# VH-VL binders against Probable molybdopterin adenylyltransferase (moaB): the designs that were tried, part 2

Target 1, 163 residues: Probable molybdopterin adenylyltransferase (moaB), of Methanocaldococcus jannaschii (q57631)
Amino acid sequence: MHKRIKNIKYAVVTVSDSRYNDLIKGKEVDDKSGKLLKKELNAKVYTIIPDNKNMIKGIVEHIVEFFDVDCIVFTGGTGIAERDVTVEALKEIIEKELDGFKIIFQKLSYEEVGFSAMLSRAMAGIYKGKIIYALPGSVNACRTALKIIKEETGHILGHLREG

## First folded at step 9 (VH-VL)

Design f3 (from f1 with heavy chain W102Y)
Fold by OpenDDE, look of step 9:
Order: structure tokens, then C-alpha cells, then sequence
Structure f3 (fold): chain C 163 residues (1-163), chain A 122 residues (1-122), chain B 108 residues (1-108)
């Protein structure tokens, strides 16, 4: 088995028009999912952006360029509405998708919420040697995903670094 | 199976404090945010605040800021809402409610407690 | 804060009629964050519709929710006697969380 990487460095990005608008207005931001991920992953970077494809891709480039992180975790914007563009944005830059993640996540989600699991999407992939996750906006969805992220991210990184 | 059971009605004098309890059962108490709402007689619903039962972190409506304190006891799956410096316009039914979130859908309440009437009168 | 204005304040109808309840937001609210509750006198509110258009478990199909942006609607295709109650909309899109003032659906 490949070496499991320890001490993974995370960045967390919340994608939400509403939360972003509250942020820029100086209001208290109720970003439960982002804050949960930040805490649980001890993220080195945490930010909120609106539901914008260019900003989503841009923040990835920015984080990759200016921050020493191994993994970027997005939350929000994974639904089926017009403004839900997180998955679409990331697919434009992801070099190699980790198909297994969305399959496992959807399975676990289905076990929790039933058919409604179809209304949310998730994905994972590799970009410039970094692991990127896209998670739904709900706290519960993020909790479910955290089980996978915490368990397997180090293993995935091990594979990436060994070539 | 999932239910929230609140403490009984309270009668208080102006200036006093009241602490309402909400006991959760049928689900993992620490896994869901708990909210509190106020409903004055014949009026609508007003959000008071929320608590993360796991961490104890709270967020309050600014209207109640400084007078409300939300706590929880995880050992008995119970949330508490304390309102101090009571005045007549605090007379209302107070509800606890569990927050649910699915996928990208967020922030609805199910179930609600049965409500606790708090009467403030001299 | 986002103010939710419900209209009408009171709606008087008879069983069998169609009811249309409106909830207008002072700012745009994503459908994912707009919910409806039913409340009868002496009872706690009950979740009725979540995410603007999703019926809660056990809610009859005569109820439907629709809308986007600032305008949301709860429709009852054919009123049943048990449908007469007060309905509240609620948003979770922006802090603080807010409710509409409610629409009382009463029997004519």
C-alpha cells in the first residue's frame, strides 16, 4: 500500500450568494457548513465566494499559487438550480476526477435522506497535485463527506506523490 | 419518534428571568442545530436564536441580544433558552425547533416543541 | 434583514375552493432557503413545504409551493376542512432568519 500522508493542509471555500452578500454587507454570516469544515479540517484557508464559475476557478488558482495546501474543499452550489455552478466550474479545471467519491457520497446520502439525495451533487478530483472536493451546502452533507475526506485524503495524496 | 418536549408554562414578574427547557428524543441531539422562536399572543413567529448542541456555539437575533442565553446539556439531550430582564412584551409562547438541512437545501424546522407559555405580569 | 410579507393577511374561502397564498421577500431568496409552515390554534407550527416547492412528509398533493427570487406562492388546489389554518413562510437565506407575518386561511 502507498504511504498515507499525515498532517494534511486544507483550504475551505463556501460558495453561496447569500452568505457572500451578508459578508460584504458586514452582517453576521451564518455559514454553518463552511465553519464546520474549517474546524473539522483545521483549515489553513477559509473564505466565502458567490456562485460564480470564474470566481470558483479563480479561487482555486489563487489558493494553489499562494497557499501551501494539499486539499481544497468547496461547499455549496451543487444543486440543480441555475446558480449552482460549483461542480461545473471545477470540472473545467479538474485534471482527473475521482469518480468513486461521488458514488460513495451519494450512497451515504441516500441512506440518510432517501431519493432527495439526487437533488444534490458532489465531486472530487485532482488539480495540479491537489485534491479538490465539492460538497453540498448543508451541514449534514458536509458531515457525511467529512467521513470520507478524513479517512481517505491522506491515502489519495500518498498515491499522487509517489506517481 | 423524533420529538421535542418543552417545560411547562411560566408566570414571571417584570425584571425576572425565565429558563425554558427543550428535551430532544428520537435522534442524535448533537447532530442538529436547535432554534428558538417567539410567538406573542395572536401574532406571528419571531426567530430568537440558535445553538449548536455539539459545540455550544450560539447565534442570537439582535433584538434579543444581551437578554437571551441559549445553552444545552448533551447528557440529557436538552436545550435551554433563558430570557432575562423580562417585560410585558415578552409574554408569548416560546418554541424550540430542530433545524434540518438536505443537500443544498437549508434551514427549515422539523419538528417543533409543543411550546412554552411565558406570562410576564406585575 | 430580509422582510417576508405575506398576502393576504386573511383569506376567507369555502371547502373545495382554490387558495393562493403569497410570500414576498424584500430581497431575493434562493428557493433552497424558503419554507412554509402550517399552524392551527393552540398548536405548534408544522413544516409544510421546504425549499419553496418540496412537500414535507405526509403533506397532501393538493398543496404545492412555487416561486423564486422575491415572490413565492403556496397553493391549495381544493381546500379541505382541515386546511384552514395560519400559514407562515420563512427564509434561511440571510441573517437573521425571518418569518412572514402569516396568512390566516379561514372558512367563509
Amino acid sequence: as target 1 above (163 residues)
Amino acid sequence: QVQLVQSGAEVKKPGASVKVSCKASGYTFTGYYMHWAKQAPGQGLEWIGEINPDSGDTRYNQKFQGRVTMTRDTSISTAYMELSRLRSDDTAVYYCARELDYGDYEGWFDPWGQGTLVTVSS
Amino acid sequence: QIVLTQSPGTLSLSPGERATLSCRASQSVRSYYLHWYQQKPGQAPRLWIYGASSRATGIPDRFSGSGSGTDFTLTISRLEPEDFATYYCQQYGSSPLTFGQGTKLEIK
Scores: ipSAE 0.596, ipTM 0.886, lowest interface PAE 0.9, mean pLDDT 95
Fold by ESMFold2, look of step 10:
Structure f3 (fold): chain C 163 residues (1-163), chain A 122 residues (1-122), chain B 108 residues (1-108)
Amino acid sequence: as target 1 above (163 residues)
Amino acid sequence: QVQLVQSGAEVKKPGASVKVSCKASGYTFTGYYMHWAKQAPGQGLEWIGEINPDSGDTRYNQKFQGRVTMTRDTSISTAYMELSRLRSDDTAVYYCARELDYGDYEGWFDPWGQGTLVTVSS
Amino acid sequence: QIVLTQSPGTLSLSPGERATLSCRASQSVRSYYLHWYQQKPGQAPRLWIYGASSRATGIPDRFSGSGSGTDFTLTISRLEPEDFATYYCQQYGSSPLTFGQGTKLEIK
């Protein structure tokens, strides 16, 4: 009785100090990865926030409380530098981590770039019945993740809701 | 082997237009943004703009807005840059370049086309 | 827009010497978005270093990049004859995309 959830509702959140600064200055924002995710997932919500733990946690709570979405997809802030706090922020709120996503993403990334894949971080987890993905900020990283997200998100949601 | 091959040199009069082509091979053309840059004689590099070959969406350096048009033909994996109302200071080598990224790293160019010399004289 | 100022404009050194090329941004740029190119006369630019410090494929390990914020450096630990060329930095951190004006590395 496993049903694949169809018509999945997505939110997309770009995490980037520079793109956020362009946005608040009224400049045209060059957010290629965020726009790719928005388009490919037909996202109901699309926003840009700075590299800040409290903003990342806050936007999750806001989206969960006020929007009817099944899944939140973050892009950016997943590296190992001090200002890369997306994974760390989400780990503070995630109820269950989907380790399989990270492993599969790493395998696909390895096929693309070899050992350099170890510098790329991605994660997925469950929070209040929603799936949260955190992806690296580049277009190609998002394309790699989209292969997984499009194929499996409905199946995962089906399991979450059926037991 | 990834290659960008540009059209040949052009000589134009002031006020004319020029259209430079950039044919891509060895990769999925629609998967990567294509950029154009200008290098005047003895000078550095100046960004002109970009095109998303999949959607056709463009973004131009404001300095060239209104005189530049970037297009592409996905059936032959070719990008185009047209520059109108040519002036003597448009004399330059024009390059196409493929934008790359991976992980959290974004926005470098590899490869570049061989360049197209456009000369605007008299 | 972000102005990248390279210094010196011309650097005259001999083979075997250490070269230090500077790229200074008018505002902060994450290292992820700062890249270097080499260009020889009559040739297209070639990717040399991406992400401030990562060498492109086939680039010798005598080349290294470093820096963060507004200050970035390309270092050549021991110059070889083939290293004499013009080097450009480029940023992607804010629109419009910009290049530095170049540093010409020439034989003394």
Scores: ipSAE 0.570, ipTM 0.863, lowest interface PAE 2.3, mean pLDDT 92

Design f4 (from f1 with heavy chain E99Y)
Fold by ESMFold2, look of step 9:
Structure f4 (fold): chain C 163 residues (1-163), chain A 122 residues (1-122), chain B 108 residues (1-108)
Amino acid sequence: as target 1 above (163 residues)
Amino acid sequence: QVQLVQSGAEVKKPGASVKVSCKASGYTFTGYYMHWAKQAPGQGLEWIGEINPDSGDTRYNQKFQGRVTMTRDTSISTAYMELSRLRSDDTAVYYCARYLDWGDYEGWFDPWGQGTLVTVSS
Amino acid sequence: QIVLTQSPGTLSLSPGERATLSCRASQSVRSYYLHWYQQKPGQAPRLWIYGASSRATGIPDRFSGSGSGTDFTLTISRLEPEDFATYYCQQYGSSPLTFGQGTKLEIK
């Protein structure tokens, strides 16, 4: 029986070497995409980590173990450059990939920017009953993804909890 | 057509304040940060700061901190920049510009306003 | 703060020639955050290249951008009369965002 979970609890993680360096040096951090996601999802957890596979995997384990959240949303580190490791790191731990998210995100991105959409990567997957999203680092990309996330996350969680 | 239209030229005395307006049209005003830049005569461009029109949150270049205030009125899709305690080296053209990003790319400006000449004369 | 040094300050060439404009950053800047603008006298800057190499809408393919790290280049393969202007690079990689001092491309 289909149910849609309401009152979804989110964590937001920004992946950025430069923003992490600003943070640890006590400088003002300009994290437009992370702040947008935090506000729009009313996130219970918000943090910034560097472009590092072990830290990405580690923060997932920490959040899953110690925070009462249903969903983790990453922004940044999803491009094709060598330093862009968010998608790769998450693929090492997710149990099932939600291919539909990637397809829908790319379709919406293509409608907005045409063939340049091929340069951006987005991903969603399941880990220990939680949904993990990985998004590009721009405000624009996060706005596109939020349309999908707000509409479908509760539905996906409902299916997960019926098993 | 996406457009930014700024208020007209101003002549001010040292110690005064000036408030420049920037009216946006052709896009959702609250969906994009607005930035301001200074260009002194014959010189390059210098960033002043930004405002998020949705929240009203601002961030300023430390060089201008304490003298600049950015505001907006979402009902008329207009951003404002006020510069106080004017001095002769504030004589410049002041531009508003819409912040853009997409995918992994961040931090460019399109379009720019036409510019507002502020002259500070003794 | 990241200083962007453009060279040369003035580049004097004729229509039909190739132009190469350099932008060097005092610290590494990801290409995602490096952009170029064209400005003609009495006009606002116009977006030309974003993300080091992506042309803005309507910019002809004789313009190309390249580079990474600290060294970025704007190339015009065959100058047209309308290309003579001042070009600025700009970075967003570190606060405050900064512009280069400009390269004035003028008719020889």
Scores: ipSAE 0.681, ipTM 0.877, lowest interface PAE 1.3, mean pLDDT 92
Fold by OpenDDE, look of step 10:
Structure f4 (fold): chain C 163 residues (1-163), chain A 122 residues (1-122), chain B 108 residues (1-108)
Amino acid sequence: as target 1 above (163 residues)
Amino acid sequence: QVQLVQSGAEVKKPGASVKVSCKASGYTFTGYYMHWAKQAPGQGLEWIGEINPDSGDTRYNQKFQGRVTMTRDTSISTAYMELSRLRSDDTAVYYCARYLDWGDYEGWFDPWGQGTLVTVSS
Amino acid sequence: QIVLTQSPGTLSLSPGERATLSCRASQSVRSYYLHWYQQKPGQAPRLWIYGASSRATGIPDRFSGSGSGTDFTLTISRLEPEDFATYYCQQYGSSPLTFGQGTKLEIK
C-alpha cells in the first residue's frame, strides 16, 4: 500500500475562447466551473486561456516551471467541436495516461446525462511527476469529477513519488 | 419528480416591493443555479439574474441592478426574487428556472416554475 | 451582449406543413450554448432543443435543430396541431444570458 499525499497543491485552468475574450476585454467572466474548481481544490493558481493547443501546452510548462503544484486541473474544450482541443493538446505532452479516470468519469457522466455524455470528454495523465486532469466545462461535470479527484489524487501522487 | 413551485399572483402599487418565492423539489437544491426571467404581457423573455443556492452568490442583469435581490433558504429549498421600487413596466409574469449543464458549458433551463404574475398599478 | 434575432416574428401555417424558424446571433455562438424553448399561452416555457440540435426528452422527432456560428434553425417537418406555440432561442455562451424575441407559430 502506497502512502497518500496530503495537502495537495492544485492549479486550475479554464479553457474557453468566450471566457478568455471576456477576460481580455475587461468584462466580468462567467467561469462558474473554473471558480468552482478553484474553490473546492483551494487552488494556488487559477487562470483562463483560449482554446489553443500551444497555449494549453504552454501553460502546463509555465505552471510546472514557476509554481509549486502537484496537480493541474483543466476545465473546458473537451467537446467534439473543432475548437475543442484540450484533450488533443494534453495528449501531446502527457507521459503516461491514466486511462481509468476517463472510464470512471464517463460512466458517472452516463449515469447522470445518458448518451449525451459522449459529447464531452475527460482525461488524466502524468507529466513531469505532476497529475493533469482535463474536465468538461460544465459545473455539474466538474462537480462529478471532483469526487474522483479529491478521493484519488493523493493516492496517485503517493505512487508517483515512491516509484 | 423535479418541479419548481412559485408563489401566487401579486398586486402592488408603484414604489412598493414584491418578493416572489420558488420552491424546488425532486433534486438537490444547492446543486444547481437558479435563474429568474421576466415576461411582460405579450412580450418575450428577459433574463433577470442568477443565484448559486449553495454560496448565495448572485449575478444580475444590469437592467435590474440596484432593484433586484435574489436570495435563497436552503433549509426549505426555496429561492426568492425581490424587486423594489416597482413601476408599471414591471408588470409581468416572473419565472424561476433551474439551470442544467453538462459537458463543455452546455447550459439550459429545465424545469421552469409555473410563473408568478406581478401587477403594478396605481 | 449577444443579440438573438428570430424570424419571422409570426409564422402562419396549416397542420401538415413544414415550418422553419430562424435564430440569428449578433456574434458567433457555439452550438453548445444555443437552446430552444416552446411556450404556449398561459404556460411556462419548456425546453425543446438543447445544444442547437439535441431534442429534449419526449420531444417528437419531427422537430429538429441545426446551425452553427450565427445562424440557427428549428425545423418542424410536418406540423401537428399541438405544435402551434411560440418558440424562443436562448444563449449563455457569453454574458449576459439572452433570449430571442420569439417566433409565434400560429394556425392559418
Scores: ipSAE 0.066, ipTM 0.712, lowest interface PAE 2.0, mean pLDDT 93

## First folded at step 10 (VH-VL; from f4 with heavy chain H35E)

Design g6
Fold by OpenDDE, look of step 10:
Structure g6 (fold): chain C 163 residues (1-163), chain A 122 residues (1-122), chain B 108 residues (1-108)
Amino acid sequence: as target 1 above (163 residues)
Amino acid sequence: QVQLVQSGAEVKKPGASVKVSCKASGYTFTGYYMEWAKQAPGQGLEWIGEINPDSGDTRYNQKFQGRVTMTRDTSISTAYMELSRLRSDDTAVYYCARYLDWGDYEGWFDPWGQGTLVTVSS
Amino acid sequence: QIVLTQSPGTLSLSPGERATLSCRASQSVRSYYLHWYQQKPGQAPRLWIYGASSRATGIPDRFSGSGSGTDFTLTISRLEPEDFATYYCQQYGSSPLTFGQGTKLEIK
């Protein structure tokens, strides 16, 4: 039995061209999923970036280097469109993928929306001792994922730290 | 069955206020944003604003900012939209609607309330 | 804000004909954020197509949505009497969310 880590520190990153564009234009940004995650996880870091692979990877490095967080949660950019690059970006840096997460998430999603669950993706993995999640951009998807994240993240961290 | 039931038609004088209610049933009220839209006679739809029934946080269309107030009573799964300083061009059918999204698809309304006619006339 | 312009304003057709409704955005909108509603007189709007091309539950397959960027289309392959209504497109790609002015599909 591994010890579950308590008081997990989270960072939340929204990946969205549309929301980022609103942000840089000084408009009120309607980031429902990011705000939900920030609140529910009591995130210490919250930011919005565009659908750009380098920026996605860069923000991971930045957060890892400058912030004391245990977990980074991305939301957005997980679809099948050309601009959806969140999963691909993270796969380039993740050292060990947690395959179980996307399987469980997809199963739960399928129970909610059926075959349409295939149109969006999710993943989880380990990078430099941190847990990274990639979630779809919808509030509903994030709500579903939060069930898993809140339940198991501490357990995963326990395993990571015990070696 | 998911449904939104709105309050009845209102007739108001210019300068008055109106408060429309929207009672939700068939789903977790606090789990979904509630949207409000305006439809003037013979015209299209216009977004007024939204409320997070869980937190009470609101976001309004700037066109209505300062005159609109959205609230909710979670104990009875009811959202409210109050419009003050009414004028003739506020005459319209007002709708509440549940905000939905999934995956990376975002921002459609389903279902809608039946609408509430608000008439502003001298 | 993103302005959605629908055309034509009114479309007069007969049952059995093909209907093509256009929704043009003033700025590019991802398909994930473009939706269609049907509204009949005296009734509330009803979700019809979401994500540009996904039919809502219970919507007949004679309805189809397509498009990307700034141009979106709702097509009815073969009109039925119950299809005559006003159709609105709506975007959530940028704040504030906006609706098209609607296309009224009326019986000739």
Scores: ipSAE 0.688, ipTM 0.904, lowest interface PAE 0.8, mean pLDDT 95
Fold by ESMFold2, look of step 11:
Structure g6 (fold): chain C 163 residues (1-163), chain A 122 residues (1-122), chain B 108 residues (1-108)
Amino acid sequence: as target 1 above (163 residues)
Amino acid sequence: QVQLVQSGAEVKKPGASVKVSCKASGYTFTGYYMEWAKQAPGQGLEWIGEINPDSGDTRYNQKFQGRVTMTRDTSISTAYMELSRLRSDDTAVYYCARYLDWGDYEGWFDPWGQGTLVTVSS
Amino acid sequence: QIVLTQSPGTLSLSPGERATLSCRASQSVRSYYLHWYQQKPGQAPRLWIYGASSRATGIPDRFSGSGSGTDFTLTISRLEPEDFATYYCQQYGSSPLTFGQGTKLEIK
């Protein structure tokens, strides 16, 4: 009864003031984590936005309304610094938080970096039947998260679509 | 242990090409970008470019665009940097280094290869 | 591109003294993307500080990094003979990545 959804459709959003500034100035943009996620998830949507709460919330609403995706994956803006607002922005809109994702991500990160894993605030949540992941900006963190995302996203979507 | 071992010193004439190798061990070669830097005698460090060993995709510093080619052979965990149309001011030590990041921190180099001296003599 | 300007170019001090090395960026750089290396003559650079303030493995407590925005500092609280070397800052905050020109810390 709990079908695992296959052929999951992803959007990837990089959150970075500096990468956004390079983009709008017509400069080369070095977005290693965003490009990794785009490739590994075969993303239907890929974009870069600044570290701004209203833009983070706005891009979620836009993607949900205008694109046929099951899942949105953010990379960047999840640290504890003043400009890190991705988690705060998403918490203003998510309907249910998937605490299990954070716990598993932190466990895998702890095995790699020990107590420094506390510095990251990766999260996942549900919004309008979609899964939203928020990941740190590094390639290393995104590789760790991809292990979880690739394994469990279809299972989670199956549960969301019960009935 | 993680190591990068570079090919030996080379002496070249102006107009020639040089190809420096960098063999990686102790880690998954295809999992990390490989970076290249130049250090002219008595000078600081200058970034040349990078390669993603998994895809083969490269990015180059504009100053070297058109003269540098980076490649790799994943079967022997080795990256290469070739510099063509050599000039006397290309005399330098050339380093490979592994790109690292974790969490929210990005873009440092660890470890570095031991360096390869390329001498271009008229 | 982001220019990193290190000062002073050469710093002459004696063992036991405090050293302060400055790195100034032409544009704001998040501390996540600002790193320091030590290099001794005839050797490859070695990662010293990453993320402005985090010491690499095996780096002594007398080294500390700080700063944000455009101003970053590497401090050595009490110089040891092995600390005399050239130190480079590096940024990853905007493409292309760049290094500072270095500060040579030498025995007076």
Scores: ipSAE 0.763, ipTM 0.906, lowest interface PAE 1.2, mean pLDDT 93

## First folded at step 11 (VH-VL; from g6 with heavy chain W102Y)

Design k2
Fold by OpenDDE, look of step 12:
Structure k2 (fold): chain C 163 residues (1-163), chain A 122 residues (1-122), chain B 108 residues (1-108)
Amino acid sequence: as target 1 above (163 residues)
Amino acid sequence: QVQLVQSGAEVKKPGASVKVSCKASGYTFTGYYMEWAKQAPGQGLEWIGEINPDSGDTRYNQKFQGRVTMTRDTSISTAYMELSRLRSDDTAVYYCARYLDYGDYEGWFDPWGQGTLVTVSS
Amino acid sequence: QIVLTQSPGTLSLSPGERATLSCRASQSVRSYYLHWYQQKPGQAPRLWIYGASSRATGIPDRFSGSGSGTDFTLTISRLEPEDFATYYCQQYGSSPLTFGQGTKLEIK
């Protein structure tokens, strides 16, 4: 069994047109999910971007290039509306998808909210040796995902680094 | 069953303070933000602010900033809203409510407390 | 802040009729952040519709929500006596959270 990596460094990115608009207008930003993730993961990087594919992909490249992090966690933009493009954006750059994450997450979500779990999505994958997660925008969804992330991320990183 | 039970009606003089309590049951108190709203007689609803019962962090409507203080006692699953420097236009029913979201849906209140009437009169 | 304007202020109808309640936002609100509540005199508000079009648990199917952008609608296909109340829309897409002023649905 591969060694579990400890002291994981995280980046957190909230994807939300509404929160981003509040941000650029200098208003108080109510980003409950992003703040939860930032705190729980002790994230080194925290930012808010709008629902835009290029910006989502761009922020990944930016973080990978300029910050020393092991994992990037996105929250928001995973619904079924036209503006929900987080999953689609990340799929364009992800080298290897961790299919198990979305399956496990969706199952847990179903146990919490029933069939409505189909209205939101999640995913995980590998890009340039980093782990990327895409989570729904709700606090509860992020809380559920955190259980998986905190437990398994170190294990996944161990595999990535040891081959 | 999820339930929020608020303290009883209050009658206060202008300049005084009032502290309304909201006791939660049927769910994990620290797991959900607690919201507060104001409803003046015959008027609509107005958001006052919220508290994270786990951390104690608060966020207030700017209209009430400086006069409102929200706290909680996790040992008894109770949230508190204190409004100071009361004036006549503070006369209203005050509600606590549990914040809910899931998936990408965000920001509705369910359930609500039964409300607390606060009357400010000289 | 986002101002939600509901219309009409008062709607007088009889049981069996169709009711259409409007909620207009001063700027675009994503449907995920638009909700409706019902309130009867002397009672607390109760969640009725969340996410613009999803009925809360226990809400009859005669109620429906629709809309996007700045225009949202709550429709009651066939009014029942217990449906007469005040309905509020609410948004949480932009800070601060705001409510509409309400539409009072009263019996004619």
Scores: ipSAE 0.754, ipTM 0.915, lowest interface PAE 0.7, mean pLDDT 95
Fold by ESMFold2, look of step 12:
Structure k2 (fold): chain C 163 residues (1-163), chain A 122 residues (1-122), chain B 108 residues (1-108)
Amino acid sequence: as target 1 above (163 residues)
Amino acid sequence: QVQLVQSGAEVKKPGASVKVSCKASGYTFTGYYMEWAKQAPGQGLEWIGEINPDSGDTRYNQKFQGRVTMTRDTSISTAYMELSRLRSDDTAVYYCARYLDYGDYEGWFDPWGQGTLVTVSS
Amino acid sequence: QIVLTQSPGTLSLSPGERATLSCRASQSVRSYYLHWYQQKPGQAPRLWIYGASSRATGIPDRFSGSGSGTDFTLTISRLEPEDFATYYCQQYGSSPLTFGQGTKLEIK
């Protein structure tokens, strides 16, 4: 019964110490996954931040307060190493996790690479009526996630706004 | 199965241009960046640049900026690298390679083309 | 740009011996972005190790990669005749991407 939202407004945030360092030094930044997401989602906001929990949480609050977006998509910092803090930072603020996104992402990854899909991480959650996605930093992972995001984000937003 | 096949060896004079082709097969050509590298005789590998075959967007190593142009023809799954105003130190084998990444791991090359020898002699 | 320095330049060993090849980066590089290639004379490079430690398809388990930060190592536990080649490390952690100058592993 929930109306599927169209014309979804996205923010894209790349999380990477090295790309952030290139950016502030005025160097050319090679952000393949971020540029893919920006283009495919026609993002209203695109930025690069370092691998820092407070900056990840802070950029969410800033975007929610100052920009008219429905959805924030993070790419990078989702691995299992100590320096990878994106998923951990977002779990500290999300209100409800969308476990189905992770499950479908892993299923699509398994069909592509078999058991190595266990090493791929992705997460989605709800914060203040917005959807937040966290994706691995590779173009490959972002293409896989885009299949889901483009198909279902409007449906999910419809459910959020009807209740 | 997945293959990159490059055009044949070229002999050029200083000041000329060369255009090397790289034909892809066994995978979706527009789904992966194409990389180009140079290997001068007895030397290691040097990155020249890349093209996104889907959009046509390019990035070049600063050393080659202004002399290199990368293009592609998606109808025949072929990438091209053109190097102009050739000099004797451009004598090298030129490789194309497919960019790969997976999960959090990024930026390796597989497969590589067989290489194209370009000889610049007066 | 990040300079990758490989050592030794040439490593002369016999089949059955253990080989240790070093790649040192001028700046810290995440292991996610550090890769190794094998190249034999007259051939294109071949992907050998990606992400510092993950073997490419078909690469024997006598090859292992390790390291983090600025220091990375490729180890061959017991050399076979087919392992004698030049090995290159490569980084993707900062633009422009760069290769090491190579280590030639040759039969003594």
Scores: ipSAE 0.767, ipTM 0.909, lowest interface PAE 1.1, mean pLDDT 93

